VHH binders against Nucleolar MIF4G domain-containing protein 1 (NOM1). Designs and how they scored, part 8

Target 1, 198 residues: Nucleolar MIF4G domain-containing protein 1 (NOM1), of Homo sapiens (Human) (q5c9z4r362to559)
Amino acid sequence: KKHVKGLLNRLSEPNMASISGQLEELYMAHSRKDMNDTLTSALMGACVTASAMPSRLMMEHVLLVSILHHTVGIEVGAHFLEAVVRKFDAIYKYGSEGKECDNLFTVIAHLYNFHVVQSLLIFDILKKLIGTFTEKDIELILLMLKNVGFSLRKDDALSLKELITEAQTKASGAGSEFQDQTRIRFMLETMLALKNND
Key: E = the ipSAE of ESMFold2; O = the ipSAE of OpenDDE; V2 = 0.75 times the mean of E and O plus 0.25 times the DockQ between their complexes.

## First folded at step 4 (VHH; framework vhh_podentamig1)

Design b1 (from p07 with A105L; at its last look DockQ between E and O 0.25; V2 from the best seeds 0.00; counts 0 for: pae E 13.1 > 2, SAP .71 > .668)
Fold by ESMFold2, look of step 4:
Structure b1 (fold): chain B 198 residues (1-198), chain A 119 residues (1-119)
Amino acid sequence: as target 1 above (198 residues)
Amino acid sequence: EVQLVESGGGLVQPGRSLTLSCAASGFTFRSYAYGWYRQAPGKQRELVAAISTGSTLYADSVKGRFTISRDNAKNSIYLQMNSLRPEDTALYYCARGIPYLKSYLMDYWGQGTQVTVSS
C-alpha cells in the first residue's frame, strides 16, 4: 500500500511509463479490489485538497488513471470515478471553504479529456448547474468549459448548441433579473466562442 | 458477491407482451443505475433501456413499446416488452452502471435470458 503512495509522490512526465508499468505489475500480483481501493485512496489524497493543485501535476495524476484504465481494465477508472463523483456530490451539497470542489471538477474534466468518461457525463453535470443557476454554478460551468469546451464541441457539437440555448433561456428571466450579470454575460460569451470555434 | 440474475424470457408470438426481471444481490441496490442490453446472433450487444435514480433512456427501436422500471424495495429491475416483433429476438442482459453516469460504464452483467418472437 505505502509503495503505491511512494510511486504517486514521485510521478512526473519523464517517469510516467516506469510508474505505470510498476503499478500494472502490482495489479497482477494482488487482488483487483485491494489495488483499486489503495490506488483510489492515494489519488484522492493527492488530488483532492483544500489547496489548488498545480495544473500539470493534476493532469499527470489523471493521465496515470487513464493509462491504467486502458492497460489494466475499466474497473480502475470506474472505481476512481465512483470515489470522485461521491466526493463531489458531498462537497457540492454541503459546501467547502477550500478548493476541493474546483479540484474535483478539474479531475472530472481530465478524466473526460483522457477518455475515461464520455461526454454525456459532462453534459449532464452542466445541465444540472444551468438548472440551478447560482453564482457558484456559473463559476463551475466556466471552469469546466475552460478545461473541456473544445473537446465537447469536437465530440458532440449539437448537444453543445442545445446546452448554450438552455443557458441563454435561463439567463433571460421573466418578471425579474439576477443582480450580477457580468459573470452571466462572460459565461454566455465563452459558450458562443466555443460554438463558433473561437 | 455481486450477482444479477435475469428471468422471464421465452417464446412469444408477435404482438404479444413479455416481462423480464433482474434480481440483484450482493451490493447496495439503490446506489446504482441499471440497463437492459440485447444481442442478436451476429450483431453487437446494444443498449435497449437504462434507468438511473431519476431518468430513463430508450433505444429508438423500442421507444413506446418497452418500459424499464426499478423496485428498490425488491432489489429488482424490470423490462416490460409490449407489441413484440421478430426483430426483438435476442439474448437480453441486465447490467449495473456507475452512479451519476448516463454514459453507463457497466461493471457487472447477468448471464442473459433468451427472448424469441416467432410465429
Scores: ipSAE 0.000, ipTM 0.148, lowest interface PAE 13.1, mean pLDDT 77
Fold by OpenDDE, look of step 4:
Structure b1 (fold): chain B 198 residues (1-198), chain A 119 residues (1-119)
Amino acid sequence: as target 1 above (198 residues)
Amino acid sequence: EVQLVESGGGLVQPGRSLTLSCAASGFTFRSYAYGWYRQAPGKQRELVAAISTGSTLYADSVKGRFTISRDNAKNSIYLQMNSLRPEDTALYYCARGIPYLKSYLMDYWGQGTQVTVSS
């Protein structure tokens, strides 16, 4: 555990290859389950914080997961994703004053960007959030789209357009139910801009 | 501890049928999706079939020949393989999917069972 945490603490783009190699060696020396548990725990501790994690640092952590996903096995990414989703569900249900949800969503976004998960997962997540359509949901939808909107458009432009259109429709129906109407309008306009831009 | 144990593999002639089984333990079986994967020598692991609560999907190469099913009472999934071909020769793996999100990724794998189709 200490070794894995130490590796993550030193994680950077220049030493990515070295660190991933060392982790691979650990996977060879230990059970996959133990390593997955250890690595996931360490990653969750690093990525899921009350404060917003720096963008570059987050990307590096998720890139590492991607590398191991492709070199060690898909179970590495899957195990991490499971933890992320479970944590998100827990936080989402009980509420959080910090940036834990944002960080978790950013993790998921980059898992997609680095080809650990397919676009279908992202669309499903967004559809679910559109279904509930709270102010926080709108924030999270926008956060996701900011991170993966262009990639989603490349993968499935039609689905993305439909999704954003649905969000706009929901917004029209929600009316004055939100506390900060100005902010909500701004976020929705941002989504619309993403849809309309090439 | 999570365990997936495959069985039912063996040597068969082309055109024959074989049924693979995967016994799961150490977790709530009904809460997950599952899949069968296979890996031939020198090739990448590939999805053969997957099953959620009722929905199934198949690789194009096995559509119409293979059927995936699950028995929650027995904590087991199955792969019925009909009209087997030499190209179906591979190590077949059972895998557990991620809860909450359907089976986009598999988080646990069995050790595999060898299927060899040869005259």
Scores: ipSAE 0.006, ipTM 0.242, lowest interface PAE 9.4, mean pLDDT 88
ESMFold2 (binder alone), look of step 4: mean pLDDT 87; pTM 0.876

Design b2 (from p07 with R30S T53R L101F A105L; at its last look DockQ between E and O 0.07; V2 from the best seeds 0.00; counts 0 for: pae E 12.7 > 2, SAP .7 > .668, placed apart)
Fold by OpenDDE, look of step 4:
Structure b2 (fold): chain B 198 residues (1-198), chain A 119 residues (1-119)
Amino acid sequence: as target 1 above (198 residues)
Amino acid sequence: EVQLVESGGGLVQPGRSLTLSCAASGFTFSSYAYGWYRQAPGKQRELVAAISRGSTLYADSVKGRFTISRDNAKNSIYLQMNSLRPEDTALYYCARGIPYFKSYLMDYWGQGTQVTVSS
């Protein structure tokens, strides 16, 4: 456990290969279950913080997951994703004043970007948020789209357009319910820009 | 809204059979993998069985006794449990897997159904 945490603490792009190799050796020496638990725990501790995690650092952590996902096995990425989703659900239900949700969504975004998860998962998440459509939901939708919008458009432009259209429709009906109308309008305009290739 | 609702649990004697059902709603059922998990008192939740589009996975402790299946037309997952043992006593959960993921790790869970095997 301490060894894994130490490896993550030293994680950078230049030493990614070395660190991933060392983790692979640990997977060879231990049960996959134990390693998955240990690695996931360490990653969650590193990535899910009350403050926003630096973008580059987040990408490096998720890239590491992707590498191990493809070299060790798909269980690595899946196990991590499960933890991320569970944590998100827990935080989302009880509310958080920190950046935990943002960090979690960023993780999911990069898991998609690094081919650990497919676009369908992203669309499902976004559809769910559009369904509830709170101010926080809109923020999270925008965050996701900022990170993966172009990739989603490449994978399924039609679905993306439909999703954004649905968000606009929801906004037209619920605009007066939001506390910060100006911010909501801005976020929705940003979504529209993505739809229109702006 | 994504929902998974388990049913079919109960009290049975050793050697008997039970069939658990899980009804799914709120999403495209055929796009996901599914699994049954169980949690006994004082123990961690553990995978019992999982099913994807063309593959199944079983815990060693239930191999040959339990069978997981799915019915896309009914948006349902099933767990046929034969030759039940006292050690099978647990709260059983239905779970939805990641779309098109061959992994059997899940992102949504039902509330669970209690299975008790006792003489």
Scores: ipSAE 0.007, ipTM 0.229, lowest interface PAE 10.0, mean pLDDT 87
Fold by ESMFold2, look of step 4:
Structure b2 (fold): chain B 198 residues (1-198), chain A 119 residues (1-119)
Amino acid sequence: as target 1 above (198 residues)
Amino acid sequence: EVQLVESGGGLVQPGRSLTLSCAASGFTFSSYAYGWYRQAPGKQRELVAAISRGSTLYADSVKGRFTISRDNAKNSIYLQMNSLRPEDTALYYCARGIPYFKSYLMDYWGQGTQVTVSS
């Protein structure tokens, strides 16, 4: 447990291969279940916090998951993803005042960019946010598009077009709910730019 | 115990419609994604449609004809199949999974329900 946390505390891009190799050795020496539970718990504690996490550090932790997913076994990524999805459900249902939701979305974006999850999950999340269409939802949509917008267009341009249409419809009907529509307009401009810029 | 039970298959004429159902039990239904797969005689199993909490994905061969849906209150997944063609003849499987890499990680499968499209 403490050894896994020590490795994560030292993690950086230059030592990624060394640390992933040490974790592979631990997977060989211990039960897969114990290692998956321990690694996932440590990563969630490091990445899903109330305070904002530096973008580089977050990416490095998720990249480690992606490496082990491919080198140790797919259950590494599946176990972590299941924990992420359960945490998302809890945060969304019961709310959160800190940066936990933002950090969680950044983790999901990196999982997609590092080829652990497919675009369907990303579109599902975005469609849910468009459906509820609160001020926080607009900011989360922008955060996700900042991280994965180009990749989404490349992977499924048709679904992106459908998403933009749904967002335009909600925005046209939501004017009375928002006194300041600058962020809604910026969201729509961002989506349109993604559609038009290949 | 995780359980997925398909129903609604049968013999149907070309151009007609069928609705497949998949009843799920033994786990928190809303926490997962689901897919319908099919396997025609002599062919490999292929994805037909997938659904997460609100997003869908369809094979190109069924876009515009098939619709996947879910009902969290009934713990059920559906596949509405319209304008059926003989090439849609296959054993159709319901699967539970998580969106994953360039495919879906499906960890539980139903027994399948046969759909035969013939005149």
Scores: ipSAE 0.000, ipTM 0.235, lowest interface PAE 12.7, mean pLDDT 78
ESMFold2 (binder alone), look of step 4: mean pLDDT 86; pTM 0.865

Design b3 (from p07 with R30S L57Y S103A A105I; at its last look DockQ between E and O 0.51; V2 from the best seeds 0.00; counts 0 for: pae E 6.7 > 2, grease 24.6 > 24.2, SAP .771 > .668)
Fold by ESMFold2, look of step 4:
Structure b3 (fold): chain B 198 residues (1-198), chain A 119 residues (1-119)
Amino acid sequence: as target 1 above (198 residues)
Amino acid sequence: EVQLVESGGGLVQPGRSLTLSCAASGFTFSSYAYGWYRQAPGKQRELVAAISTGSTYYADSVKGRFTISRDNAKNSIYLQMNSLRPEDTALYYCARGIPYLKAYIMDYWGQGTQVTVSS
């Protein structure tokens, strides 16, 4: 328990192989349920905070999940994803003032980039945000596209084009409902650049 | 052992219909989500349709033409393909999804069944 937290506190790119190896040994020595519960809890505590997590540290923690997902078993990624989705649903419904929602979104983006989850999850999330189309939703869409936009175009350019069309239609219907339309315009410009490979 | 066995592929003319089946064994069928994927020569594998406990997904290219279904009594998943086009020609794979994570993570794949749509 305390050993797993200690390993995560020391995690960095230079020691990734050593840390992942030690965690694999712990998986061999303990029940998989106990290890998945402990690892997920420690990762959620480290990555999902009210303050913004440094970009490199976040990437390193999610990369560790990807390594163990492929070396130990897919239940590592499944257990972690389930916790991430449950936490996101709770925070999104009640509107967090901190960076917890942004951190969770970045975790999901890295899970996709490191091949733990399929693009279907990303498109489902983006379609939901476009459907509700609030100012926070626009910021979350921009955050996701910054992290995975190129990967999405490479993986499924057709689905990305349809998503962009849906966003353009929604933005046209928004009218003067927003106090400042600069972020809507920037979102559309970002999407157009991705469509045109700019 | 987990097994997914596809059947029902073949050569068919454009505009016709074909039903693919996937027989599952070696696990509790009703606890999982399932998907149909396809891969044309020289292209990447793509998700065509998926079904979970209570929801379905369809790729835009097949919406309105394909229907995914499941029969828990027969441990089987089906893909009804109507109004087939030459662009639907591919090797079609059945896949099992991890429970309660819908079709977001797939862990077992069948060998595939060939569908060829040509004149």
Scores: ipSAE 0.016, ipTM 0.424, lowest interface PAE 6.7, mean pLDDT 81
Fold by OpenDDE, look of step 4:
Structure b3 (fold): chain B 198 residues (1-198), chain A 119 residues (1-119)
Amino acid sequence: as target 1 above (198 residues)
Amino acid sequence: EVQLVESGGGLVQPGRSLTLSCAASGFTFSSYAYGWYRQAPGKQRELVAAISTGSTYYADSVKGRFTISRDNAKNSIYLQMNSLRPEDTALYYCARGIPYLKAYIMDYWGQGTQVTVSS
């Protein structure tokens, strides 16, 4: 555990290969279950904080997961994803004043960007958020689209179109429930821009 | 070597049934989840159904008509397709994934089997 945390603390682009190699060796020396638990725990501690994690650092952590996902096995990414989703569900229900949700969503976005998860997950998440359509949901939708919008369009333009239609419907029905309609408009504009422009 | 081999595709009339099979080899079958995908001409590949340990997932378009199942003893996945429609015409793929994630993570795919629904 201490060793894994130490490796993550030193994580950077130049030493990515070295660190991933060392983690691979640990996976060879220990049970996959133990390593998955240890690594996931360490990653969650590093990535899911009350403050926004720096973008570069977040990308590096998720890239490491992607590397291990492809070298050690898909169980690595799956185990981490499960933890991320479970954590999100837990804090989303109770609300958070920090940036935990943002960090979790950024993690998921990069898991998609680095080919660990399929676009289906992203669309499902966005659909769910559009379904509830709270102010926080709008923020999270915007965050996700900022990170993966163009990729989604590339992978599944049809699903994106459907998502936009659903969002438009929700927006039209929201009425005056939102104090500020600016964010809703911005979200729709962002979605439409993704649909129409590359 | 990990392999997934689909079979059972063919030409059928609307309203008919068809069963697809996927034979897996080269890994511990019971340790993974599985999914059926399809890709129609000019369309993106989409998830049709997924199965993990004790849970299943279906796309809205096939709910009530398609059933995914697995046989660990035979290292095989099946897709029973009932009440087929022309819009079900596609190349169907079997894929290996991780349990409990509704096939969000897939790493291996078969070559596909063609299903054509036409009168």
Scores: ipSAE 0.058, ipTM 0.503, lowest interface PAE 2.8, mean pLDDT 90
ESMFold2 (binder alone), look of step 4: mean pLDDT 86; pTM 0.859

Design c1 (from p07 with R30S A33Y K102R; at its last look DockQ between E and O 0.17; V2 from the best seeds 0.00; counts 0 for: pae E 5.4 > 2, SAP .678 > .668, placed apart)
Fold by OpenDDE, look of step 4:
Structure c1 (fold): chain B 198 residues (1-198), chain A 119 residues (1-119)
Amino acid sequence: as target 1 above (198 residues)
Amino acid sequence: EVQLVESGGGLVQPGRSLTLSCAASGFTFSSYYYGWYRQAPGKQRELVAAISTGSTLYADSVKGRFTISRDNAKNSIYLQMNSLRPEDTALYYCARGIPYLRSYAMDYWGQGTQVTVSS
C-alpha cells in the first residue's frame, strides 16, 4: 500500500512510463485482486478530495489507470470505475460540501477520454442528471460537457441531439424552480454549440 | 469486495436437469451483465450463456436446453440446464461484465461449480 501510494505521489508525465512499469511488476508479484484493491484505494484517496484537484494531475492519474487497463487487464479500469461510481452515488445522494463530486465527474470524463469507458456511460449519466434537473445537476452537466463535449459529438451525434432535446424540454418546465435561469441558458447554449460544431 | 459465488453443481444422470446459481456481492448488481462459462478437462474455457438487462446469448451447443436468468432483487444469476448430456460435464463459472467499459470482456469470475453428467 505504501509503495503504491508513493508511486502515485511521484506521478508525472515524464515518469509515467516508469511508474506504470513498476505497478505492472507489482501486479506480477501479487494477486490481481489485492493490487486492484490497493491501487483503487490509493487512486480514490488521491483524486477524490474536498478540494478541486489540479486538472493536469487528475489527467495523469486517470491516464495511469488507462495504461494499466490496457497493459495489465480490463479489471483494473473496471475496479476503479466501480469505486468511482459507487462513491459518486453516495456523495450525490447525501451531499458534500467540497469538490468531491466535481472530482469524480472529472475522473469519469477522463476515463472516457482515455478510452477506458464508452460514451454510453457519459450519456447515461447526463440523462440522469437532466432527469432530476437541479442546480447541482446543471453544474455537473456543464462540467462533463466541458471535458468531453466535443468527443461525444464525434462519437455519437445522434445521442447528443436527443440529450439536447430532453434538456430543452426540462428547461422549458423548470422556470419557476430556479432563482436564476442564467445557468440553464448557458447549459443549453453549450449543448447547442457542441451539436452545431464538428 | 466484489464476489461471485457459484452453487448448484453436482452429479446427475443424462437427461436430467440442474440449476446453477451465482450470488453476487460487493457491487451494484443491476449495473452489470453476466455470463456463465464452463471448462472441461483438457479443453478451453467457453461461453455458455450471457445476459444483460434483458437480452440473452447462448452457445450453439446449449441452445434450447439451457436458460440464463437474473434476479436483481437477489443479486443472483441462474443457469437452468435441461436435458443434460455427458459432454456438458465441466467446471461452470459465473462472470461479471461491465457494459460501460470499452472492452466487453468479463472482469470478475467465481471459483466455479462442478457439473458432472454421467450414467
Scores: ipSAE 0.189, ipTM 0.613, lowest interface PAE 0.9, mean pLDDT 91
Fold by ESMFold2, look of step 4:
Structure c1 (fold): chain B 198 residues (1-198), chain A 119 residues (1-119)
Amino acid sequence: as target 1 above (198 residues)
Amino acid sequence: EVQLVESGGGLVQPGRSLTLSCAASGFTFSSYYYGWYRQAPGKQRELVAAISTGSTLYADSVKGRFTISRDNAKNSIYLQMNSLRPEDTALYYCARGIPYLRSYAMDYWGQGTQVTVSS
C-alpha cells in the first residue's frame, strides 16, 4: 500500500531494476489480488491525473508494468489493462477534467510500445474517435499517432490505411461543425505522412 | 451451451482460395471479440487473425492474403484465405475472447477445420 506508493514516487530509469525487484518481493509476500489492486490503484493515481505528468516519468511507470507483466505474471498487465479500459470508457462517456484523458492515452500508447497490448486496442480507440470526430477527438488522435504511429504502420499498414481513409471521408463531411479546420488538416497531413512512411 | 463450429476446410492447390466459417451459438455474439488460430502438426497454436467490433489484426505471415470478418446478424465469423501456400496447411480454430493482451486471452475454442494446401 504505502510502501508501493513510496516505491513509485522514487521510480527512475537508474533504479528500475531495484524497484521492480522490491515489488517482486512484495508479490511473493502478499496475495496476488491484493498486490494487483494496490499496484494498479497506485499507478492509476500517479499517471492518470488532472495535471500533466512529465513524459519520461509516465513512460517509466508504464515500463515498470511491462517488466512486472513479464517477471511476475501476465495477471499484472491484465489487471492494469482492465482498469485502463474501464477508465477510458468512463472518461469517454462522462468527460474528464484537465489532462486525465491525455494522460490515459499516453499510458495506453506506452503499453502498446512496451508490448503489453496489441494494436487491436489502439485501432479500436482510434476508430471510435474518428466516428465521433469532435475537436477533442482530433487532438487525441494526434496525441496517439505521435506516440505509436510508426509502430502501427509496421504492425498493420493495411489497417492504418483503412483508418486514414475513414478519417479523410469524415473530414470531408465535417463542414461547419468545426471552428478550426487547421487541426483537421494537420491530422490528415500526419496520417498521410505515416501512410507514405515520411 | 457455448458453441463455436468451424467449417469450410478442405484440400486446395497452392495459389487458390478458401473461405472458413465459424457459427457461434449459446451466447450474445456481439459482446465478444473473435480470432482464427491455426496449428500445424508438431507446432504451437498461433494467431492468424483477430476481429473486434471495428478493428482487425493479422499475423505477419498472412497480411494481405487473409481477411477476417464478422456478421452479427448471422452470429458468424469468416476467414477469407487467398493465395494459399503449403505452409498454410493446419487445423484452423475459431475462438472467442479479448485479444488485446499479447498473451492469449481466448476462453472458448471450436473443434477446428482442416486446411490442406498441396498439389
Scores: ipSAE 0.021, ipTM 0.439, lowest interface PAE 5.4, mean pLDDT 81
ESMFold2 (binder alone), look of step 4: mean pLDDT 84; pTM 0.853

Design c2 (from p07 with R30S T53Y M106F; at its last look DockQ between E and O 0.24; V2 from the best seeds 0.00; counts 0 for: pae E 6.3 > 2)
Fold by OpenDDE, look of step 4:
Parts: structure tokens; C-alpha cells; sequence
Structure c2 (fold): chain B 198 residues (1-198), chain A 119 residues (1-119)
């Protein structure tokens, strides 16, 4: 555990290959289950904090997951994703004053960017958030679109179009529930911009 | 504890049909994807079929002959194998996967059930 945490603490783009190699060696020396648990725990501790994690550092951590997912085995990404989703569900339901949700969403975004997860996950998440349509949901939607919007457009323009339609419908009925409509407008504008641009 | 238990394997003649079952426990069944793998002696384990939220995929070698299905009420996965061939002889494994990951990222496996196709 300490060794894995130490590796993650030193993680950077220049030493990515070295660190991933060392982790691979650990996977060879230990059970897959133990390593998956250890690595997932360490990653969750590093990425899911009350403060916003620096963007570059987050990308590096998720890139590492992607590398190991493709080199060690698909179980690496599976275990990590499961932990991320479970944590998100827990935090989302009970509320958080920190940036844990944002960090988790960013993790998911980068898992998509680095080809660990399918676009379907992103669309499903966005649809769910549009369904509940709270102020926090709008923020999270914007965060996701900022990170993966163009990729979604490229991968599945039809799903994006449907998503926009749903968002517009929700927005039209939510006027009295929001003190400020500015964020809703911005979200819709962002979505439309993605739709209309490659 | 996550468990997958296969059943339904056996010895059959070519051209016959067989249905494999996999009973899952220890987790929310409906939240996951599932697959069937097989491993013949001296060969690598290969994906035979997978199912995720109703979407299915099949290996080319089994397309049109095999059908994967699931029953959420019974926490079970099935593999209907029709028109069996000697080359279908293998140990068949049930696997749990993550629906949203590429290739479903299967993470748990059963012990397998032996299917032998021979005249």
C-alpha cells in the first residue's frame, strides 16, 4: 500500500512509463485482486478530495489507470470505475460541501477521454442529471461537457441531439424553480454549440 | 462475496443443442454486463458472447448458433447453444463485466462448465 501510494505521489508525465512499469511488476508479484483493491484505494484517495484537484494531475492519474487497464488487464479500470461510481452516488445523494463530485466527474470524463469507458456512460449520466435538473446538476453537466463535449459530438451526434432536446424541455419548465436562469441558458448554449460544431 | 456458478454442460453429439446457465450472487445483478467465455485445451480463453442492457455481441464462430440472455429476476445468465460442433468443445465460463467499460472489463469469473461435442 505504501509503495503504491508513493508511486502515485511521484506521478508525472515524464515518469509515467517508469511508474506504470513498476506497478506492472507489482501486479506480477501479487494477486490481481489485492493489487486492484490497493490501487483503487490509492487512486480514490488521491483523486477524490474536498478540494479541486489540479487538472493536469487528475489527467495523469486517470491516464495511468488507462495504461494499466490496457497493459495489466481490464479489471484495473473496472475496479476503479466501480469505486468512482459508487462514491459519486453516495456523495450525490447526501450532498457535499467540497469538490468531491466535481473531481469524480472529472475522473469519469478522463476515463472516457482515455478510452476506458464508453460514451454511453457519459450520456446516461447526463440524462440522469437532466432528469433531476437541479442547480448542482447544471454545474456538473457543464463540467462534463467542458471536458468531453466535442468527443461526444464526434462519437454520437444523435445522442447529443436527443440530450439537447431533453435539456431544452426541462429548461422550459424550470423557470420558477431557479433564482438565476443564467446557468441554464449557458448550459443550453454550450450544448447547442457542440451540436453545431465538429 | 461475488459468485458466479455455471451449470448445464455435458457431452452432446454434433448438431445437438445445449443450454448453459450461470447463477450470480453477492452483487446487484441488474447493474452489470455479462459474458460467456470458453477455453479449449491448448488454446487461449476467448469471448463467446456478451450482453449489456439488452445489447449482445457474439464471436464470429458462434453467430447464428448461440444466444446469450439474462433473467434479472433469477439473477441468471444463459447461453443457448444450437447446432453444436466438435470445435465448440471447451470449458465455458460465465463472467461479470462493467457495462460502460470498453470490452465490458470483465472482473469476476465462474469455475466453468465443461461442454464436449463428440460423435
Amino acid sequence: as target 1 above (198 residues)
Amino acid sequence: EVQLVESGGGLVQPGRSLTLSCAASGFTFSSYAYGWYRQAPGKQRELVAAISYGSTLYADSVKGRFTISRDNAKNSIYLQMNSLRPEDTALYYCARGIPYLKSYAFDYWGQGTQVTVSS
Scores: ipSAE 0.240, ipTM 0.627, lowest interface PAE 1.2, mean pLDDT 92
Fold by ESMFold2, look of step 4:
Structure c2 (fold): chain B 198 residues (1-198), chain A 119 residues (1-119)
Amino acid sequence: as target 1 above (198 residues)
Amino acid sequence: EVQLVESGGGLVQPGRSLTLSCAASGFTFSSYAYGWYRQAPGKQRELVAAISYGSTLYADSVKGRFTISRDNAKNSIYLQMNSLRPEDTALYYCARGIPYLKSYAFDYWGQGTQVTVSS
């Protein structure tokens, strides 16, 4: 709906409470299905594009999802997450142009940091990327760790240690297949810093 | 049609071990994630452990003591409980759903199996 799009276009940190309150009222006045479809579509269109989105603007949009997830109901976060995961599967399987995948990862990172999703999702994604271990996969691992690495350590240090061990093993076996070893080295150094609480 | 049946509960002394099992039937087992929850009298049901396809997570109170696992060939989920404490006394439930959300929407639950830890 035009009203939801208008609210999202005006979203900023100073007006977050006002915008979320207006959306809560719309949820009370309309069907949950219609509101979830409309909100998710508008958010995906704003946040998941081929172009890079400003980091702060994306964070503000995902924070709104977290607020509504907790005030309206878990179906807000669940509906949005389903769209995000489905889009990720499509992009990962068939590829994408531009920054769509990076934007999706950043959305997922914010969903985790704002307490909409659990660390289990982050670890599943990272384990998949380590398993395939392409140059793009390493880029995505680094992007995720930059956004959530210390939070992951706090949530589940054991799972993080296991992940780091898997990555070290893969890097040792795959070194000759990559053209730029610098990203692999940086990934390993980033993981080691997280393990050592640096 | 969908059924989750827990077993393996009982009375044990502090410091001992116990293994819980959850047998699943009536659906494609490998298509889902699973959780073990517990509820003590007068408390809300709380997550103990969850398992997806390649990842596990644990509540802080059980990390290092409990291990969740799954066997897709036997349609079963397990919870290995070591170094049991009186505070672990609860009715333990197996659940099917999406563990990725912090506010979970689980659609099927077992009847539970009682674990009592007392000297």
Scores: ipSAE 0.015, ipTM 0.428, lowest interface PAE 6.3, mean pLDDT 80
ESMFold2 (binder alone), look of step 4: mean pLDDT 83; pTM 0.833

